# VHH binders against Probable F-box protein At1g14315, part 34

Target 1, 278 residues: Probable F-box protein At1g14315, of Arabidopsis thaliana (Mouse-ear cress) (q9m9t0)
Amino acid sequence: MQLLPHDTVEDILERVPVKSLLRFKSACKQWKLTIESQYFQAKQLICSAGGKDLNLVLVSEVPKRYHIYQLFHNSCDGLVCLFDYQTLNNIVYNPATRWHRRFPVSSTNTWRYINPSSPYRINTSSSRGHALYVDGSLYWLTGKKEIKVLALDLHTETFQVISKAPFAEADHRNIITRSLNNRLCLSVSKPLQQMIIWSFNSENKTWEQIYSIVNRSVTQSLPVAILEKNKLLCCPRSNSRQLMIYDIKTKSVDSVSIGTYRCGDSVFCYFESLISIL
Short names: E, the ipSAE of ESMFold2; O, the ipSAE of OpenDDE; V2, 0.75 times the mean of E and O plus 0.25 times the DockQ between their complexes.

## First folded at step 24 (VHH; framework vhh_7ocj_1)

Design r5 (from f2 with R58N T101N; at its last look DockQ between E and O 0.01; V2 from the best seeds 0.00; counts 0 for: pae E 12.8 > 2, placed apart)
Fold by OpenDDE, look of step 24:
Structure r5 (fold): chain B 278 residues (1-278), chain A 121 residues (1-121)
Amino acid sequence: as target 1 above (278 residues)
Amino acid sequence: QVQLVESGGGLVQAGGSLRLSCAASGFDFSSWAMGWYRQAPGKQRELVAVIYWSGSTNYGDFVKGRFTISRGNAKNTVYLQMNSLSVEDTAVYYCATSWYNPEYSGDFDYWGQGTQVTVSS
């Protein structure tokens, strides 16, 4: 008994919070079908990503329940990536819907169920074995020298190597992977000297330098988000209760209080979504 | 400029205790990992202990609960409390720091001058 055209209903639903949408699935069969459709979920994502205020999530170190280490380096499309130290699995997880998919790594550091297997060994005993999820792919940094970026497309389940990395000769210790503006980014730092942020363009498969920063405080911090008007939100990676906003143009640093929360590695932008990777 | 200055080394009898200190300056102490290495004569430098920015710690296999690394943030100092010392612990102990969390030996960016620890029988 839908009194409104289907298109109108969809338009309204796209603007409803994810939590409410999940509840609405039980209210009407038609709504359930709509909400569970990939088309709607994609549209809803666009609406949710557009025009919303910056939502920061600070994840405190939670006791390792089930030996899962919460490696919240970032979020993309409402998804996060976890690493299970017991099973050595990377897990793509939607906190809102509780959807998850495991990507197992064998004891020999080979992918068990992905054919073809990774062309490079992923060291699961290292933090480098922890994947970063961005836009339908998992990413790893490999190598100490001649750094390579390994990508696993979750849709096609195929590995690719991003070979043309301008930072290939950089020290692996100084490279941090981040999702900024839903793009794969690499922060290449010489602490106390320089931080260069590279952004990967998935269309042309090239790296673009988007920021070069020489501010002493910022070069010791972790990039969190790109803000409007050429500002970079940074986390000092300490027990500080303040974040930093670096203005690329003026080169000024402003402090932002985060109340009773503390900075750490697990500071990232997050919004809820209905997205899952099939 | 990054500076690491060790102190607290000296001569101690077997079974005794010693506390090493490393005064750090020139970087954001709270954001960097701190560690202790040691090098005995004729041996390679080896990791003793590391404390990450989060407060998590890692120790060398030989430590076996005898040593404790800790931070004094107010003084930008890292400490190594060494208990139940043995002759085999005789070495030069070095303080080190890394911006990134060190996972491998040698992944530290800066080193102190070292302090001699001698354990007599």
Scores: ipSAE 0.361, ipTM 0.687, lowest interface PAE 1.7, mean pLDDT 85
Fold by ESMFold2, look of step 24:
Structure r5 (fold): chain B 278 residues (1-278), chain A 121 residues (1-121)
Amino acid sequence: as target 1 above (278 residues)
Amino acid sequence: QVQLVESGGGLVQAGGSLRLSCAASGFDFSSWAMGWYRQAPGKQRELVAVIYWSGSTNYGDFVKGRFTISRGNAKNTVYLQMNSLSVEDTAVYYCATSWYNPEYSGDFDYWGQGTQVTVSS
């Protein structure tokens, strides 16, 4: 085969799914060098994030010896962070490439503190205490009576309370954070009555109510993603082997089988990437 | 429990061929990477070949087209066809497997006990 111009090779490869890119690395040296470059991996990530490559991670697809708490409820640049409490390791994992790296909690000589520290206690022991990554920042919910949104800007490494929650008197078990369309969202449910989804506008620092849902099955589920045509993908909180697609216009619910996997707290979205941690 | 059992090693004259087999059990064979490593006396283990769940392959530089890795998912077995053997190929050959991509991690998670290949002139 004749060699293609370098820019043409990059343009073709950046649109190829990551799993195919892994196979193509063995095809020729030019393609291997291109796929392994840091420049191409960053370019492919940007292209994938703008495309139609919505992917789900089912935590049970990792071998079951990991007793996993998720440190994040979503991915960052195609990576997920897991904790194996049997071996006391943090694990950074790329589901598309199956690259991983272990970071033992006892490796204290490689960790550093962020200064100044968080003005609020970050409690990762509850489902509300897990961080959510959105567009260069980590987010937590804090407080008990007045719920606040705490942000860590990863570029500046600074903590800031960016807003109060757009609601009051919520039952703590009925509030979750999600990244929907790469925006910070809060899903607030009153069981069997209503689910309201709020989206944060970081430019104006305001909340917008983007959905109000009264379907009894959906109000007991976890939103996962907004699909094309403004359909909402939801994960029932039961140990269901189905996901639900809620059409906000017709108010209909479709089911999607996930085979032998079970949904619950183990489903989140990611964009495929080639990223690894050095 | 993951188990890997190599077979097919032995004594072979230079220029000859051997086919190594590795029977695998205790995991979902078709979704894991499989590989062969070798270790000559007094030397470090070195990669011979890897076959991924996708069917793609990678070989150590010293192989130079002489060896072929393949997998039979129906039999839960990985094979190494070794042709044009030389005395430098004398080593213990190990079967290995990993869930994670070994190209990036550098290591396989589980190893067999090995099978001896001896090439005489």
Scores: ipSAE 0.000, ipTM 0.349, lowest interface PAE 12.8, mean pLDDT 72
ESMFold2 (binder alone), look of step 24: mean pLDDT 81; pTM 0.823

Design r6 (from f2 with G35A T101S; at its last look DockQ between E and O 0.01; V2 from the best seeds 0.00; counts 0 for: pae E 16.8 > 2, grease 25.1 > 24.2, placed apart)
Fold by OpenDDE, look of step 24:
Structure r6 (fold): chain B 278 residues (1-278), chain A 121 residues (1-121)
Amino acid sequence: as target 1 above (278 residues)
Amino acid sequence: QVQLVESGGGLVQAGGSLRLSCAASGFDFSSWAMAWYRQAPGKQRELVAVIYWSGSTRYGDFVKGRFTISRGNAKNTVYLQMNSLSVEDTAVYYCATSWYSPEYSGDFDYWGQGTQVTVSS
């Protein structure tokens, strides 16, 4: 049926947009098998993530009254995390493929179907109950004065506590979780004074301080993306039509127009993928 | 320095209306959440209303549509329009702000001095 070697076909398909790949599944059984393979999806992800221009998504918040709060704090590997206030579930969602997986929490704030259950209570009645998805895991901040990072590996369905957090004594009010460069990051701020961004290394399980910022405007903003040449893209969390680019070296701030769009909490980098977590 | 200055409090008859104002300075007003709290004598401080940077609002259970929180960005002022006031609404009303998303009173970073609201029967 195919005139081209299988490897050649895969190489070509890896460079095709996700939307087209989804259509191609119906064109050929062999293509379907290839596109649905984890190996191909991983390769395609690498190709998609590599060399692409920065793609920003701005999502309007959905009020709690609609029972679904779109807490798009971040995207990783083409996946986003949602919180359903009606069911109190965290949902990992692929907007491109429409794949999703729910992680239910019981009325006692314990995980219903994960054994062992979380070693710490997740307060689902608060924003801290909202998980951040990064690289196959969901993350929560727990505690008020003694901050802990709780991780749920979605593959193994096991909870872990990242215990050696250099910000353990920080005020929870001043900590924001983000995915920057597909890594778990924490922004620890003293508003109007300082913002420190920590990045978690999953291999050695250590936190590294990657930025220390004292710019007044930036310390009141949300980090969105790390750009090349030591620049940080920031969202002012306002109705501004401008993003900020902070140069870590020169300490300068540049403004970037986003046209008719407005800044908000739900500004993040996104690219489509075929990824699902089984 | 962050400053929150409340105004508009006073004496009002039951069924009446009052508009509170909170003038804010020393921070990016558009990027911070603003809230009104109240504390009656012998009672705990309770949330009246909060308005987030997105414009979303949340109200205390007792509000029942009687109060409206709003922003005046041009003046860096947050307002609380209170209608259909009752004697039970008598309290000191406080303005508060938070850089992060506030959920509890302890989550707010700064507080005003408060303004007295007294509702007579």
Scores: ipSAE 0.370, ipTM 0.703, lowest interface PAE 1.8, mean pLDDT 86
Fold by ESMFold2, look of step 24:
Structure r6 (fold): chain B 278 residues (1-278), chain A 121 residues (1-121)
Amino acid sequence: as target 1 above (278 residues)
Amino acid sequence: QVQLVESGGGLVQAGGSLRLSCAASGFDFSSWAMAWYRQAPGKQRELVAVIYWSGSTRYGDFVKGRFTISRGNAKNTVYLQMNSLSVEDTAVYYCATSWYSPEYSGDFDYWGQGTQVTVSS
């Protein structure tokens, strides 16, 4: 049997689920070195973000592990942010590896201000405004009269309004930001009537209406992810132990059990990773 | 109804100073971005300065530290202090405002009518 070239081994490993990679670290020294390298972890993250592994974090008001009153809507590089109401700390957590770290970290970390700061008051635009991470940037909705999309490019640390929203409505209660297929999307709902989903094309800096849905169950739900074959994964706003899969072509709705967990407003998608922070 | 009224323009000798004011009404002034633009005869309108609700500022490259934008939230007024003026600064100066940052589009929501600044050699 011939030994596989290192590049071929890397290509195979980058497509393997994170739980399997953790087991493979014990299989041989060569694989352990590969899996632990920063180069491979970055390569695996890029491959995982290609849409093969979709995972959900469901948050309960009384989670078994942590108390959570305020949760941010998505993940970054396979990490999620939780808030521990007992200790009043933020927690960065990798669900795939169980690594975590509490913030702020006394005396060993320095917070840094971004200059110039945001040109608009994010909190004055929405009392429930949360940043949405998509592909190296954070996004918020801003505006009182006309809704705008404010971006922070994490590489350049620069704030910019990247576009006006594709609709004239100013009521943030009817608008939800989501990362769908790693693109910034806006979901605009009239419950029991219609849900319209807009996707932002970063190449053209334009909005594309990708779905218009008339279904009484779906218009009362929160979109979570786009699945293969144009299926939309949705979280009912009710306290349900099931998610919905809406087939856009057939207009059918299937249910997916989430076991003992219950749906809530804080459901988001992440890609598994090996990432941890120092 | 958003209104912007510029004042303080006029004739000034090269090397001199001038302070422009823009009185704002019809919106929550302290929460909006305020900017100054200028347009010289035969040229495109160009950014002079912007000041955000946070107090952060940005300036056009040609300013080179000569101008300072500031805001008086109690008076709903934005100011542009212009020092070391040269003939190239001759233009109509416009006050502008929007709720968001203009940097992506450059398109502010509301504009004043402008005030003429003329710098004599």
Scores: ipSAE 0.000, ipTM 0.137, lowest interface PAE 16.8, mean pLDDT 70
ESMFold2 (binder alone), look of step 24: mean pLDDT 82; pTM 0.837

## First folded at step 25 (VHH; framework vhh_7ocj_1)

Design ctl (from r2 with W32S W53S W99A Y100S; at its last look DockQ between E and O 0.34; V2 from the best seeds 0.00; counts 0 for: pae E 19.2 > 2)
Fold by ESMFold2, look of step 25:
Structure ctl (fold): chain B 278 residues (1-278), chain A 121 residues (1-121)
Amino acid sequence: as target 1 above (278 residues)
Amino acid sequence: QVQLVESGGGLVQAGGSLRLSCAASGFDFRSSAMGWYRQAPGKQRELVAVIYSSGSTRYGDFVKGRFTISRGNAKNTVYLQMNSLSVEDTAVYYCATSASSPEYSGDFDYWGQGTQVTVSS
């Protein structure tokens, strides 16, 4: 009986959904060793990030009987960070494998400082003032009068002021950072009038205007994902049970039901992974 | 600009009640989580209560049914009814909102200046 070369097995496994990979670990020692290797997990993550199949995570207030609250952030390497409002614990969670680890507020964790420190205060922005993770870096909007993009490269642990924002608006509260197609994007809205989405090209350090949207509903929504070049998935802020799909070319708005969940600020995308914290 | 103005604090006898109010402006109140935190001198800030846009509520364990958070969306005001107060409830009480963050993120990015609550035996 002929066996496939190990490299061919790895290429096949990289394309398999994570839940199937978990089942395959139990079935074959060779596949278990391959699936658990650091090399394969990094390669699978790269393949998953380049694919079309994004996964949505909806954080619902229903059922109301549960007292554990969840926080919304974009994902990192297939992991999400949840926050329990009741206990003030951070929880790192892998939705695909259901692995998690809890970080209690009362713990005496060791922290270190990054030197040199940030050249700007990272505590206010027209975005939520929280870092957005994109492809190995954290990004903030900084400043109040002149808005800048501050980056922290997590590999080199260095801060940079990457770019001035591509707009002259003084009211930074209408500017939201998002990761769309694994790129840093800024969503700039004039209320009820226009939303412009800028994508940052990290290669050239330049901004590209990728969408200009004139739609009263969409201009009051949060972008979630780009489904295709001409379609944008959006989360309305009206606590809706539906997401919106805006077609850039036809300018139509369609709805997609999220069942009994309510659309608020609790929708984000992630790439499935096998990653856990050691 | 986001503004949160607490009121209703003061001196109260043990076993008594207070109602705190937080007037909010400069953001979409109806779509934001509102919360109360407290901080005694030399202690870390701790959660008292959170109310979400849906009306769902959560409380810190020490509350034990004594406090009730509510919101008046017509008045852009969040309230904390505090009953059966004890000396251990003495603290500065802060109103907070997630106006620039996802409602369930746990990130309260705007805070009021606080109102002092002092409970005497």
Scores: ipSAE 0.000, ipTM 0.147, lowest interface PAE 19.2, mean pLDDT 69
Fold by OpenDDE, look of step 25:
Structure ctl (fold): chain B 278 residues (1-278), chain A 121 residues (1-121)
Amino acid sequence: as target 1 above (278 residues)
Amino acid sequence: QVQLVESGGGLVQAGGSLRLSCAASGFDFRSSAMGWYRQAPGKQRELVAVIYSSGSTRYGDFVKGRFTISRGNAKNTVYLQMNSLSVEDTAVYYCATSASSPEYSGDFDYWGQGTQVTVSS
């Protein structure tokens, strides 16, 4: 017999860890309905994301098993994007709930097709074919000289070119896509010279330059997370066992040990969620 | 300047073995992941094996222990030992590297020209 009002129970549940919530689904039918509701999941997400603690996930390069999935250095809303090198599909995956959805980006897949197809060829055999997941969409960089951002809305399964890149010309090898603060970001680096980070505003469809960094070490690193608006967590492009925290204001760099892990591993900010894409 | 040159391909009977080699140059070999892909006629290119800078390896599901990827750091060469070959393994095999990958996550951006492997029944 439930002793508390339903609203109160929901309020409490929103603050409960996802792992526990999953267990609670089996304890009570009413809880199950609540936990499985999109409304609750959205609220729970807000609560989870609002935490002050930075949660980092470090994934070793390769588990000793046959099937090869590439985990991209990114998470959004508790979801991660995987690339299946066998099927050449992108997979959006929730590690907490184990929910996953496969997206056949390649037209050669036989099990299903996205219609209409991408307006641009996505080369799944290269880094250009690897998508970044941000807020319900997969993103690709397309083009060589004129770089464009291609998006696949996962709800509608529709492709669109959302914008041109905010820079004229850059070596695609020095362009990194990231989800920082749940926004699509581009990091454009000239190693040992400059790193510029652009953030995409989905509402007005514009790019904003949020960082311009000339620190030698940082320009050779991968941005991982934005801390307190003025600090950037970076992963060196080395087998270092240390992350870097760059202070934009003071221009100082602090090192953070990551134990036995190496920066060559997948490193990204992550929090658990109940989110799935329908 | 990245160069990948495959060798060792050829014609082999079913049940036979081949050893592919890929000579790599123009990049930091030790810090890069190396991989083998294959493409059969009318099929998409698929990953066969990966060896990371750490020495960790992964294989496609179809490999099932038949193939072994290894590194010769002293010679900047990656190898693919293929045993118990079948007709289904007929393909052009490509060497790949993550030399230009900014993600350092096992991504591959450079490819060799490929070497033909033909398995006869």
Scores: ipSAE 0.011, ipTM 0.289, lowest interface PAE 9.3, mean pLDDT 83
ESMFold2 (binder alone), look of step 25: mean pLDDT 84; pTM 0.849

Design fin1 (from r2 with A33D; at its last look DockQ between E and O 0.50; V2 from the best seeds 0.00; counts 0 for: pae E 10.0 > 2, grease 24.7 > 24.2)
Fold by OpenDDE, look of step 25:
Structure fin1 (fold): chain B 278 residues (1-278), chain A 121 residues (1-121)
Amino acid sequence: as target 1 above (278 residues)
Amino acid sequence: QVQLVESGGGLVQAGGSLRLSCAASGFDFRSWDMGWYRQAPGKQRELVAVIYWSGSTRYGDFVKGRFTISRGNAKNTVYLQMNSLSVEDTAVYYCATSWYSPEYSGDFDYWGQGTQVTVSS
């Protein structure tokens, strides 16, 4: 017996934890249909992302020799990207729902090919081979002197090259990709000197410089999240039990305790979602 | 500025041992990867050992368990314990540091002046 209007039920469900939603799928056929709808999943995502709580995932370094899945230092829309060193595949994975999809990026893969193939070689033996997942696409940095961003749309499985970027003249070694505020970002860092963070606008296909930081502590850290318009959460990469919050306006650095945990190889923000790539 | 100062090199007989030290300054020692390279006369510089900021280590193929790299965080010093030295180990040994992993970037960012290691037969 449905006691509440359907719309009201949906509104309530949008605010329910993903784990509970998964259980609710078995409780009612109508709920199952709702929870499995793309519309609901999108709305639920918005609600989840709008939460005030900061959820962090800390990943320890895993030696490559074990050919274990490596979690990339990123999450977007409740999804994470893994790299399988054995198969040389990227895996987009939803930890909450356990949904996953594999994407072959190397010509050595035998199970399937993406056609057309990447216009540029993806070196899976380097950091350049590690994809960043953002908003339905995987991203790689390509090139040494002329740096480009290679994008694989996961829906269409088509490659696109973003040829012009502000970092084109930067040392390729000093560029890292990040997902900040669910946007593709590039951190161009000269440790001890400067860190510039660029954010990509997918609508107008332009890069915007969002931060320019000279603080020595921050330039020797990894950007993790934008907390507020003027605050950047950073990981010091020192196995410390503290993260850093850098205030862009005041140029002050505050420490945030992460309890008994230590900063690992990667730290990123994560929230659960029902999202999958269809 | 980043400074790397090597010490501990010298003359040693084959089968002997040396311990190299590299005193580091000018950066957050705990956050950077440290490494040792060597260059013999007429040969290319080659990786000896790396110790990452996490404490993980990697060694060149020629090391074969003879050398051990370690960090002294309290003293901002990286060490290379070299045992069972052979004439082939004769080279200038360089200390290096990098923010970005050498495996990803292909090279270290900063280098010391080097210390000579000579192994006699």
Scores: ipSAE 0.365, ipTM 0.693, lowest interface PAE 1.5, mean pLDDT 86
Fold by ESMFold2, look of step 25:
Structure fin1 (fold): chain B 278 residues (1-278), chain A 121 residues (1-121)
Amino acid sequence: as target 1 above (278 residues)
Amino acid sequence: QVQLVESGGGLVQAGGSLRLSCAASGFDFRSWDMGWYRQAPGKQRELVAVIYWSGSTRYGDFVKGRFTISRGNAKNTVYLQMNSLSVEDTAVYYCATSWYSPEYSGDFDYWGQGTQVTVSS
């Protein structure tokens, strides 16, 4: 039986769904070693996040047995950070592998300070002060009269204001940060009238208005993901067991049942990964 | 457009009770936060109670368990049950609503015209 070259095997495996990869670990010793290597796991993550045969899965990030809030507005490298306020634990969770680790708050040595700390005040009115992860950075809104975007570069661990918001006047309570197509986006909503979505181009630090939506059901929902160039996945805020898909060209709305899951602030997309942390 | 209509106010003897209602229209009631505020003559408007779209509630410190906020999503109505009323509770009571949580600002976006509550002793 002719074996494929190792590089060819890795290229094939990185395209395989995570559930299948978990089963393939018993197929042969070389495949197990490959799938468990940090190099392959990083490569698989890049393939999953880079768009080639990328599958977006909307998954409730809150296990039914926990009473938790999500600490981030989205996932990072296939991981979700959750908080269980009954036990006061931060939990890092991989929905694809079901790996998790607890990080108790305050009474542990699991935290360190970033020095220097941010001199910028976080605007908590529209995002509850939660960070948004996009492509190696965390983002918040800052400012009171003029809203600006605050970034923490996770590589350099430095804070900076990277841009003004792309709108002259808005109640910052009506501004939501989201990662759409792995780009920083601001959704500015007048829930009975209009939702405008702006996308940030990090190369030239400019904003582009990518959507203007007047459908009243959609303007009273939270954007979650762009499924295709013309379709927006939205989550009604009424704890619904249905999501909405809005087609921007036809302006039609379809409902999608999520079974036993519920919409809410805890429902986000993730890219499947094998990532775990020690 | 957004409309909030309060009812149920009036004159009541100290120690008595009243139930205020606020009929809401022009928005998806179930998805919005609702609240009650009050303002006595010459005083600042103050929070009485909030009921969030999630069902969680919050009360002003002066309530001390005497008032209960609730919502009837089928009727698009928010209620305030007020028990053990005292003269200090005399005020105009306003219904209010907002899409985003007022926890961070204390301000609601839309307000009713108010209903007078007068407690005599």
Scores: ipSAE 0.005, ipTM 0.366, lowest interface PAE 10.0, mean pLDDT 73
ESMFold2 (binder alone), look of step 25: mean pLDDT 85; pTM 0.863

